# Designs tried in a protein design chat: VH-VL binders against Isomaltosyltransferase (ctsY). Part 12

Target 1, 124 residues: Isomaltosyltransferase (ctsY), of Sporosarcina globispora (Bacillus globisporus) (q8rqv0r968to1091)
Amino acid sequence: VEYEAEFGVQSGVSTNTNHAGYTGTGFVDGFETLGDNVAFDVSVKAAGTYTMKVRYSSGAGNGSRAIYVNNTKVTDLALPQTTSWDTWGTATFSVSLSTGLNTVKVSYDGTSSLGINFDNIAIV

## First folded at step 24 (VH-VL; from bb2 with light chain G31N)

Design dd4
Fold by ESMFold2, look of step 24:
Structure dd4 (fold): chain C 124 residues (1-124), chain A 122 residues (1-122), chain B 109 residues (1-109)
Amino acid sequence: as target 1 above (124 residues)
Amino acid sequence: EVQLVESGGGLVQPGRSLRLSCAASGFTFDDYTIHWVRLAPGKGLEWVSGISWDSGSIGYADSVKGRFTISRDNAKNSLYLQMNSLRAEDTALYYCAKDRWYRKESYAFDVWGQGTTVTVSS
Amino acid sequence: QSVVTQPPSASGSLGQSVTISCTGTSSDVGNYNYVSWYQQHPGKAPKLMIFYVSKRPSGVPDRFSGSKSGNTASLTVSGLQAEDEADYYCSSYAGSNLVFGGGTKLTVL
């Protein structure tokens, strides 16, 4: 299941289309201010450890974003540099999710770096 | 102190050429897109051209395309505008301006120089 | 020189609110979220007041705010002060270039 960033709950960020290769109707950029984020409601049938992935572009260098689940920080996800702002990478992380609805947030916090273009997040 | 300083303006006849320079200091020049913006008498601000940190993306306003060439020398922390086939309507105060985002274009200019005046007449 | 329209002038009394419009098309203001507002006092370089539609740079007073609806972006100056008297320009990414509005002279009455 894929969750397009442009349909997440956006705080301090916005959808744009000025780079090629995104899925859906656009990508999200504008991560600059602490607390800028996109939040998703991710539902699972059973509690457990899940592998999730973020599709992104990081043309400025090796970036990072904080991942929150249910308002608790899980990791600082590394987002290795892509060859350009029109090329896309995938970063994978493991997360414990509770049965039912979980709020997953991709956030720019005090440990985050660089601007990115954020396309989607998915459970694998 | 983050600073941009334009130079190379002057009085020039129509059809002639002029080269503007912009010297940057107080920030890492090769991490930012830099632009030329002009302020024409009675017409306000007009974006002229922009060049990305690595010169991989270059843009021009339609009014100058084919006549003006933007370039940068990251080793010298310098931006240039070669202006050929100058016209009276190119008369303006020319600013260089720094794009806000690190190695990404925001199209928001957070640092401006004081400008250099180009007058095309006689 | 611009495909983006601003009113040539605006005015308000000390302490009031004034809103300046920046109207473009679906190919610029409507399509992208790269809208900025600049303040320019006579003889000074432009100063970035708002970017990314509604973000405020550090050091810009919170009485300056930005918004967008459809093809129109807006700058609102609340609690109007004498030093707010200046020219105001919007800019918008237009897919192949950047366009400025024609400017608005704000007069504090």
Scores: ipSAE 0.635, ipTM 0.901, lowest interface PAE 1.7, mean pLDDT 93
Fold by ESMFold2, fold request of step 25:
Structure dd4 (fold): chain C 124 residues (1-124), chain A 122 residues (1-122), chain B 109 residues (1-109)
Amino acid sequence: as target 1 above (124 residues)
Amino acid sequence: EVQLVESGGGLVQPGRSLRLSCAASGFTFDDYTIHWVRLAPGKGLEWVSGISWDSGSIGYADSVKGRFTISRDNAKNSLYLQMNSLRAEDTALYYCAKDRWYRKESYAFDVWGQGTTVTVSS
Amino acid sequence: QSVVTQPPSASGSLGQSVTISCTGTSSDVGNYNYVSWYQQHPGKAPKLMIFYVSKRPSGVPDRFSGSKSGNTASLTVSGLQAEDEADYYCSSYAGSNLVFGGGTKLTVL
């Protein structure tokens, strides 16, 4: 399923619409301060390995964001530069989820870089 | 020190032209969007124009569109404003100002110059 | 074109709190989260006090705070000091341009 960033729980970040090509009603930007994040409640019927896709724009260069599952950092996800702030990429990685509710965060922490426009995540 | 220094202001008659310059130092100029903002007597601050780090995005206030041209020379760390067909209402203190985000728009200006005065009068 | 409106003046006593409003439209303050506040003392350049609605640049005291509700952004200055007496301007992105409010002269009594 797909989780729009603008409907996640936003901490230190906000929704904007000043670039083209986002899904839903907007995208999230404003990642600047350590701990800025969007959190999602992701429920799965069975524990296991899932594919997580992050849709983003990184017009300033090669960015990165920390991914947390249930308050544990699971990766620093590379977000390769996009051609512009109006073009979008998808970063993909494997994530282990528990049965039922999981809290997934896309976070700016000490290993993160650059501003990005964050559109959504998908869990498959 | 991070600095912006405006120059080129002066007294000019209506209908004439003037070119402002803004010299940047102490930061990587070609990584930031730079703007012109003016302070008119009795009217407060007014955004005039902005130009992205690579000149790929340029904007103008409606009040100056078609008369003013913003440009930058990243090799010289310089921002320019060519002001044609000047009017009395263009009389103001003109600032250049730096957007705070690296190669991204925040529309928040964290560094300002002290300004250069333009007076349009006969 | 977009306009944003501030009260022309505001006042408060030393140690008190004052809130300055910045009212726009659903095309600017109500639509985007690119709202900033600037302090300007006479003869000085503007200084960024708040950006991105509520974020505070390094070196700005935490008694300055920003918020937004609907089409109205607010700057709150708590614990008023004599040096807070200045002009205050809000700004907002408006889709193709940036708009400033008309300014508010804050007097500390």
Scores: ipSAE 0.669, ipTM 0.911, lowest interface PAE 1.5, mean pLDDT 93
Fold by OpenDDE, look of step 24:
Structure dd4 (fold): chain C 124 residues (1-124), chain A 122 residues (1-122), chain B 109 residues (1-109)
Amino acid sequence: as target 1 above (124 residues)
Amino acid sequence: EVQLVESGGGLVQPGRSLRLSCAASGFTFDDYTIHWVRLAPGKGLEWVSGISWDSGSIGYADSVKGRFTISRDNAKNSLYLQMNSLRAEDTALYYCAKDRWYRKESYAFDVWGQGTTVTVSS
Amino acid sequence: QSVVTQPPSASGSLGQSVTISCTGTSSDVGNYNYVSWYQQHPGKAPKLMIFYVSKRPSGVPDRFSGSKSGNTASLTVSGLQAEDEADYYCSSYAGSNLVFGGGTKLTVL
């Protein structure tokens, strides 16, 4: 199941369509400042460990974002540089989810780096 | 300190040419898109031209297309504007302005020079 | 070339709020979230106040805020102070060009 970033609950970011290759109707832009975040409601039928994928573009260099689940930081996700802002990469991470509704938040916190474009997040 | 300093302005007759320069310091010049913006007397700001950090993308306002040429020398931390076939309406204070984002256009300019004055008059 | 329009003047009393509009088209303001606002005092270079429609650069007071609806972006200055008296310009990406509004002279009464 994929969740488009432009439809997430956004704070401090914007959406745009000026780069090629995004999915959905756009992507999250301006994701570059402490406190910026995009949150998603992710529902699972059973508690357990799940694999999630973040689709992003990072044309300026190697970036990173903090992943929070139900308000707890679970990892710092490395986002290696992409060839250009029109090319997109995929970063994967494992996460423990509770039965039912979870909130997964991709955040720029004190450990994060560089502005990136955020396209979607998926649970595998 | 991050700084941009324009030079090359002056008084010139219509039809003549002038070359403006912008010297950058205090930041990694070759990582930022740089623009020229002008302010004509009694009018507002007008975007003139922009050039990406790698010179891969260049744009011009319709009012200067075919007459002005923007370029940069990253080794010299310098931006240039070659102005040919100058007109009276090109009279303005010319600013160079830095895009705020590292190797990405935000189309928001966080650093401006003091400007250099160009006066086109017969 | 795209044209974005601002009211030529705006005014408000100390401590009040004032909103300045920036109206473009579906090809610029309405199409992109690359709207910026600049403050310019006489004899000074413009200062970036808002970018990406509503984001504030470091050092800009939170009494400056930006928004957009349809083809119109807005700058709101709350708690007006004497030093807020200046010219304000909006800008928007327009596909191949960047366009500035005509500017608004804000007077603090």
Scores: ipSAE 0.335, ipTM 0.829, lowest interface PAE 2.0, mean pLDDT 95
Fold by OpenDDE, fold request of step 25:
Structure dd4 (fold): chain C 124 residues (1-124), chain A 122 residues (1-122), chain B 109 residues (1-109)
Amino acid sequence: as target 1 above (124 residues)
Amino acid sequence: EVQLVESGGGLVQPGRSLRLSCAASGFTFDDYTIHWVRLAPGKGLEWVSGISWDSGSIGYADSVKGRFTISRDNAKNSLYLQMNSLRAEDTALYYCAKDRWYRKESYAFDVWGQGTTVTVSS
Amino acid sequence: QSVVTQPPSASGSLGQSVTISCTGTSSDVGNYNYVSWYQQHPGKAPKLMIFYVSKRPSGVPDRFSGSKSGNTASLTVSGLQAEDEADYYCSSYAGSNLVFGGGTKLTVL
């Protein structure tokens, strides 16, 4: 299941469409400062380990974001530099989810770096 | 030191042309979108034009479309504004301003020149 | 072209707080969080004070803050100091161009 960043609960960011290659109706821009985040309600039928994919663009260098699940930090996700702001990468990691509704938050915290464009997350 | 220096301003009659230049130093010029912003006497700031780092994206204010042309020479760390069919209302102090973000637009300008004055009068 | 409106003047006493509004439309200020604020002293170039509605560049004191509600962005200057006396301009992305407010002359009494 894919969750578009532009439909997430946003804090400190904006949406835009001025770079090619995004999915959905846009992407999250201005994701570059401490406290910035995008949160999603992710529902799964069974508790377990899932694969999460984060689709992003990082034209200025290698970035990173903190991933929180149900208010607990689960990882610092490396976001390698993309060729340009019009090219998009996918960072993948394993995540434990509880049965039913989970809150997944992609956040810029004290361990994060660089501004990125954020397109979507996917739970597999 | 990051610096932008405008030049080319002067006094011209309506209908004439003028070419402004902006010389950049102290940063990687070819990585940033650059803009022209003007300040008319007794008025406020007005965005005039912007050009992306690779010249792939260009924008103009409605007030100057069809008359002004923005361009850049990254090899010379220079920005230009060709102003044709000048009008009295084009009289202003013209600033060049650097976008704060690397190879994309943030629509926020963190470095400004001191400006060059353009006066259009008969 | 979009019109963004600021009050032509604002004033406050030393140590007080003052808020300057920047009112646009649902196509600019209300549609994007690309609102910036610039400070300009007489004879000087504008200085970026706030970007993305509420973010401060390094070196800008935290007594400068920005916010937005609906089609109106606001710059708040707390603990007013004499050097804060200047013109303040807001700007916003408007979809195809940038727009500046008319500017606000802030007087420190």
Scores: ipSAE 0.790, ipTM 0.931, lowest interface PAE 0.8, mean pLDDT 96
Fold by ESMFold2, fold request of step 25:
Structure dd4 (fold): chain C 124 residues (1-124), chain A 122 residues (1-122), chain B 109 residues (1-109)
Amino acid sequence: as target 1 above (124 residues)
Amino acid sequence: EVQLVESGGGLVQPGRSLRLSCAASGFTFDDYTIHWVRLAPGKGLEWVSGISWDSGSIGYADSVKGRFTISRDNAKNSLYLQMNSLRAEDTALYYCAKDRWYRKESYAFDVWGQGTTVTVSS
Amino acid sequence: QSVVTQPPSASGSLGQSVTISCTGTSSDVGNYNYVSWYQQHPGKAPKLMIFYVSKRPSGVPDRFSGSKSGNTASLTVSGLQAEDEADYYCSSYAGSNLVFGGGTKLTVL
């Protein structure tokens, strides 16, 4: 299922619409301060390994964001440079989720780099 | 030490031209969007123009569009404003100002020069 | 081209709080989260006090805070000090351009 960033719980970040190509009603930017994040409640029927897709724009260069599941950092996800701030990429990785609700965060922490525009996540 | 230094201001008659310069130091100039902002007595601050780090995006206030041209020379760490067909209402202190974000626009200016004065009077 | 509106003056006593408004439209303050506040003392360049509606740059005291509701952004200065007496300008992204308010002269009483 798909979770729009603008409807996640936003900390230190906000929704904007000044670049084309986002899904839903906008994208999230403003990642600058350590701990800036968007959090999602992700429900799955069975514990197991899922594919997480992060839709983003990284016009300034090769960026990265930390991914947390249930308050545990699970990866530093590379976000390769996009052609412009109006073009979008998808970064994909495998994630282990517990049965029921999981809190998933896309976060700017000490290993993260660059500003990005964050559109959505998908769990498949 | 991050600095912006404007120059090229002066007294000119209406209809004449003037070119402003802004010299940048202490940061990687071609990683940031730079703007011209002016301060006129009684009108306060007014955004004039902006140019992205690679010159790929350029904007002008409606009040100057068609008369002013912004440019940058990243090899010389310099920003320019060519001001043609000057009017009395262009009289102001002109600042150059740096956007806060690396190769992204925050529209927040964290470094300003001291300004250069342009006076348009007949 | 639209501008945002600020009161021309505001005042408060030492140690109190003052709030300066910045009223725009649904095409600027109401639509984007790119709102900034600048402090300017006479003869000096503007200083960025608040950006991104409510974020505070390093070195700006935490008694400066920003917020917005609808089409109106606000700068609040708590614990007023004599050095807070200055002109204050808001700015907002407006879709193809940036707009500034006319400025507010803050007097500390």
Scores: ipSAE 0.674, ipTM 0.909, lowest interface PAE 1.5, mean pLDDT 93

Design dd4
Fold by OpenDDE, fold request of step 25:
Structure dd4 (fold): chain C 124 residues (1-124), chain A 122 residues (1-122), chain B 109 residues (1-109)
Amino acid sequence: as target 1 above (124 residues)
Amino acid sequence: EVQLVESGGGLVQPGRSLRLSCAASGFTFDDYTIHWVRLAPGKGLEWVSGISWDSGSIGYADSVKGRFTISRDNAKNSLYLQMNSLRAEDTALYYCAKDRWYRKESYAFDVWGQGTTVTVSS
Amino acid sequence: QSVVTQPPSASGSLGQSVTISCTGTSSDVGNYNYVSWYQQHPGKAPKLMIFYVSKRPSGVPDRFSGSKSGNTASLTVSGLQAEDEADYYCSSYAGSNLVFGGGTKLTVL
């Protein structure tokens, strides 16, 4: 299941279409400072460990975002530099989810770095 | 409202010293790199100096190295520029400018003061 | 210290597109993606229009765009409007310092 970033619950960010290669109708832009985040409702049939992937662009350098699940930080996700703002990378992480509805939040916190473009997040 | 306010400019003779101040408000000053940028009459913008949020990294333009000293007092939300051995070519409107990003430098300045004028003339 | 060059002037008619170049070297514009563009109206402080070569701050119209090829960055203003008449400066990280271009006076005809 794939969730477009532009349809997530946004805080402190914006959306754009001015770079090639994004999925959906656009991507999240302005994701660059403390407090910025995008949250998604993720529902699973059974509690367990799941693999998730973040599709992003980081044309200016190596970035990082914090992943929160149900308001608990689970990991810092490294986002290596992409060739340009028109190219997109994928970062993978594992996460423990509860049965039913979960909130997965990609956030800029005190351990995060650099502005990125955020295209989508997927549970695989 | 995020704001920077420069002060301390004035008319001085060559070889003299002047200290500029920049008062910040409306944001967490101690989390941002701050810079001085000047605009000389009839010329363009010139980067003068920058100091990281924790003062761990400081840079100067070649034109002012050895003469100017940048510093900050995070407790006072203030930036300073000590200018020694002033020259005629230092005449300019001096802006303090905030880096856009939290702690990490973007080298892009999203907030500027109104500037303070420094005139070096005999 | 690196030198970044801009054309001293540029012009375009209302509704047209105009591009301003910012040419540096392989040690600044060509080496880093820390290129920014500023708009400055007379008597006003500079305003950030583009950063990281092509990223646009919130509130900046999408008719402002940035790109880079080799040692040259470019600012394109499409759908030129009267209020776009201003000085435009590029800047680039240069390893040990920041460098600004000489500025371009954009006239709207």
Scores: ipSAE 0.351, ipTM 0.839, lowest interface PAE 1.6, mean pLDDT 95

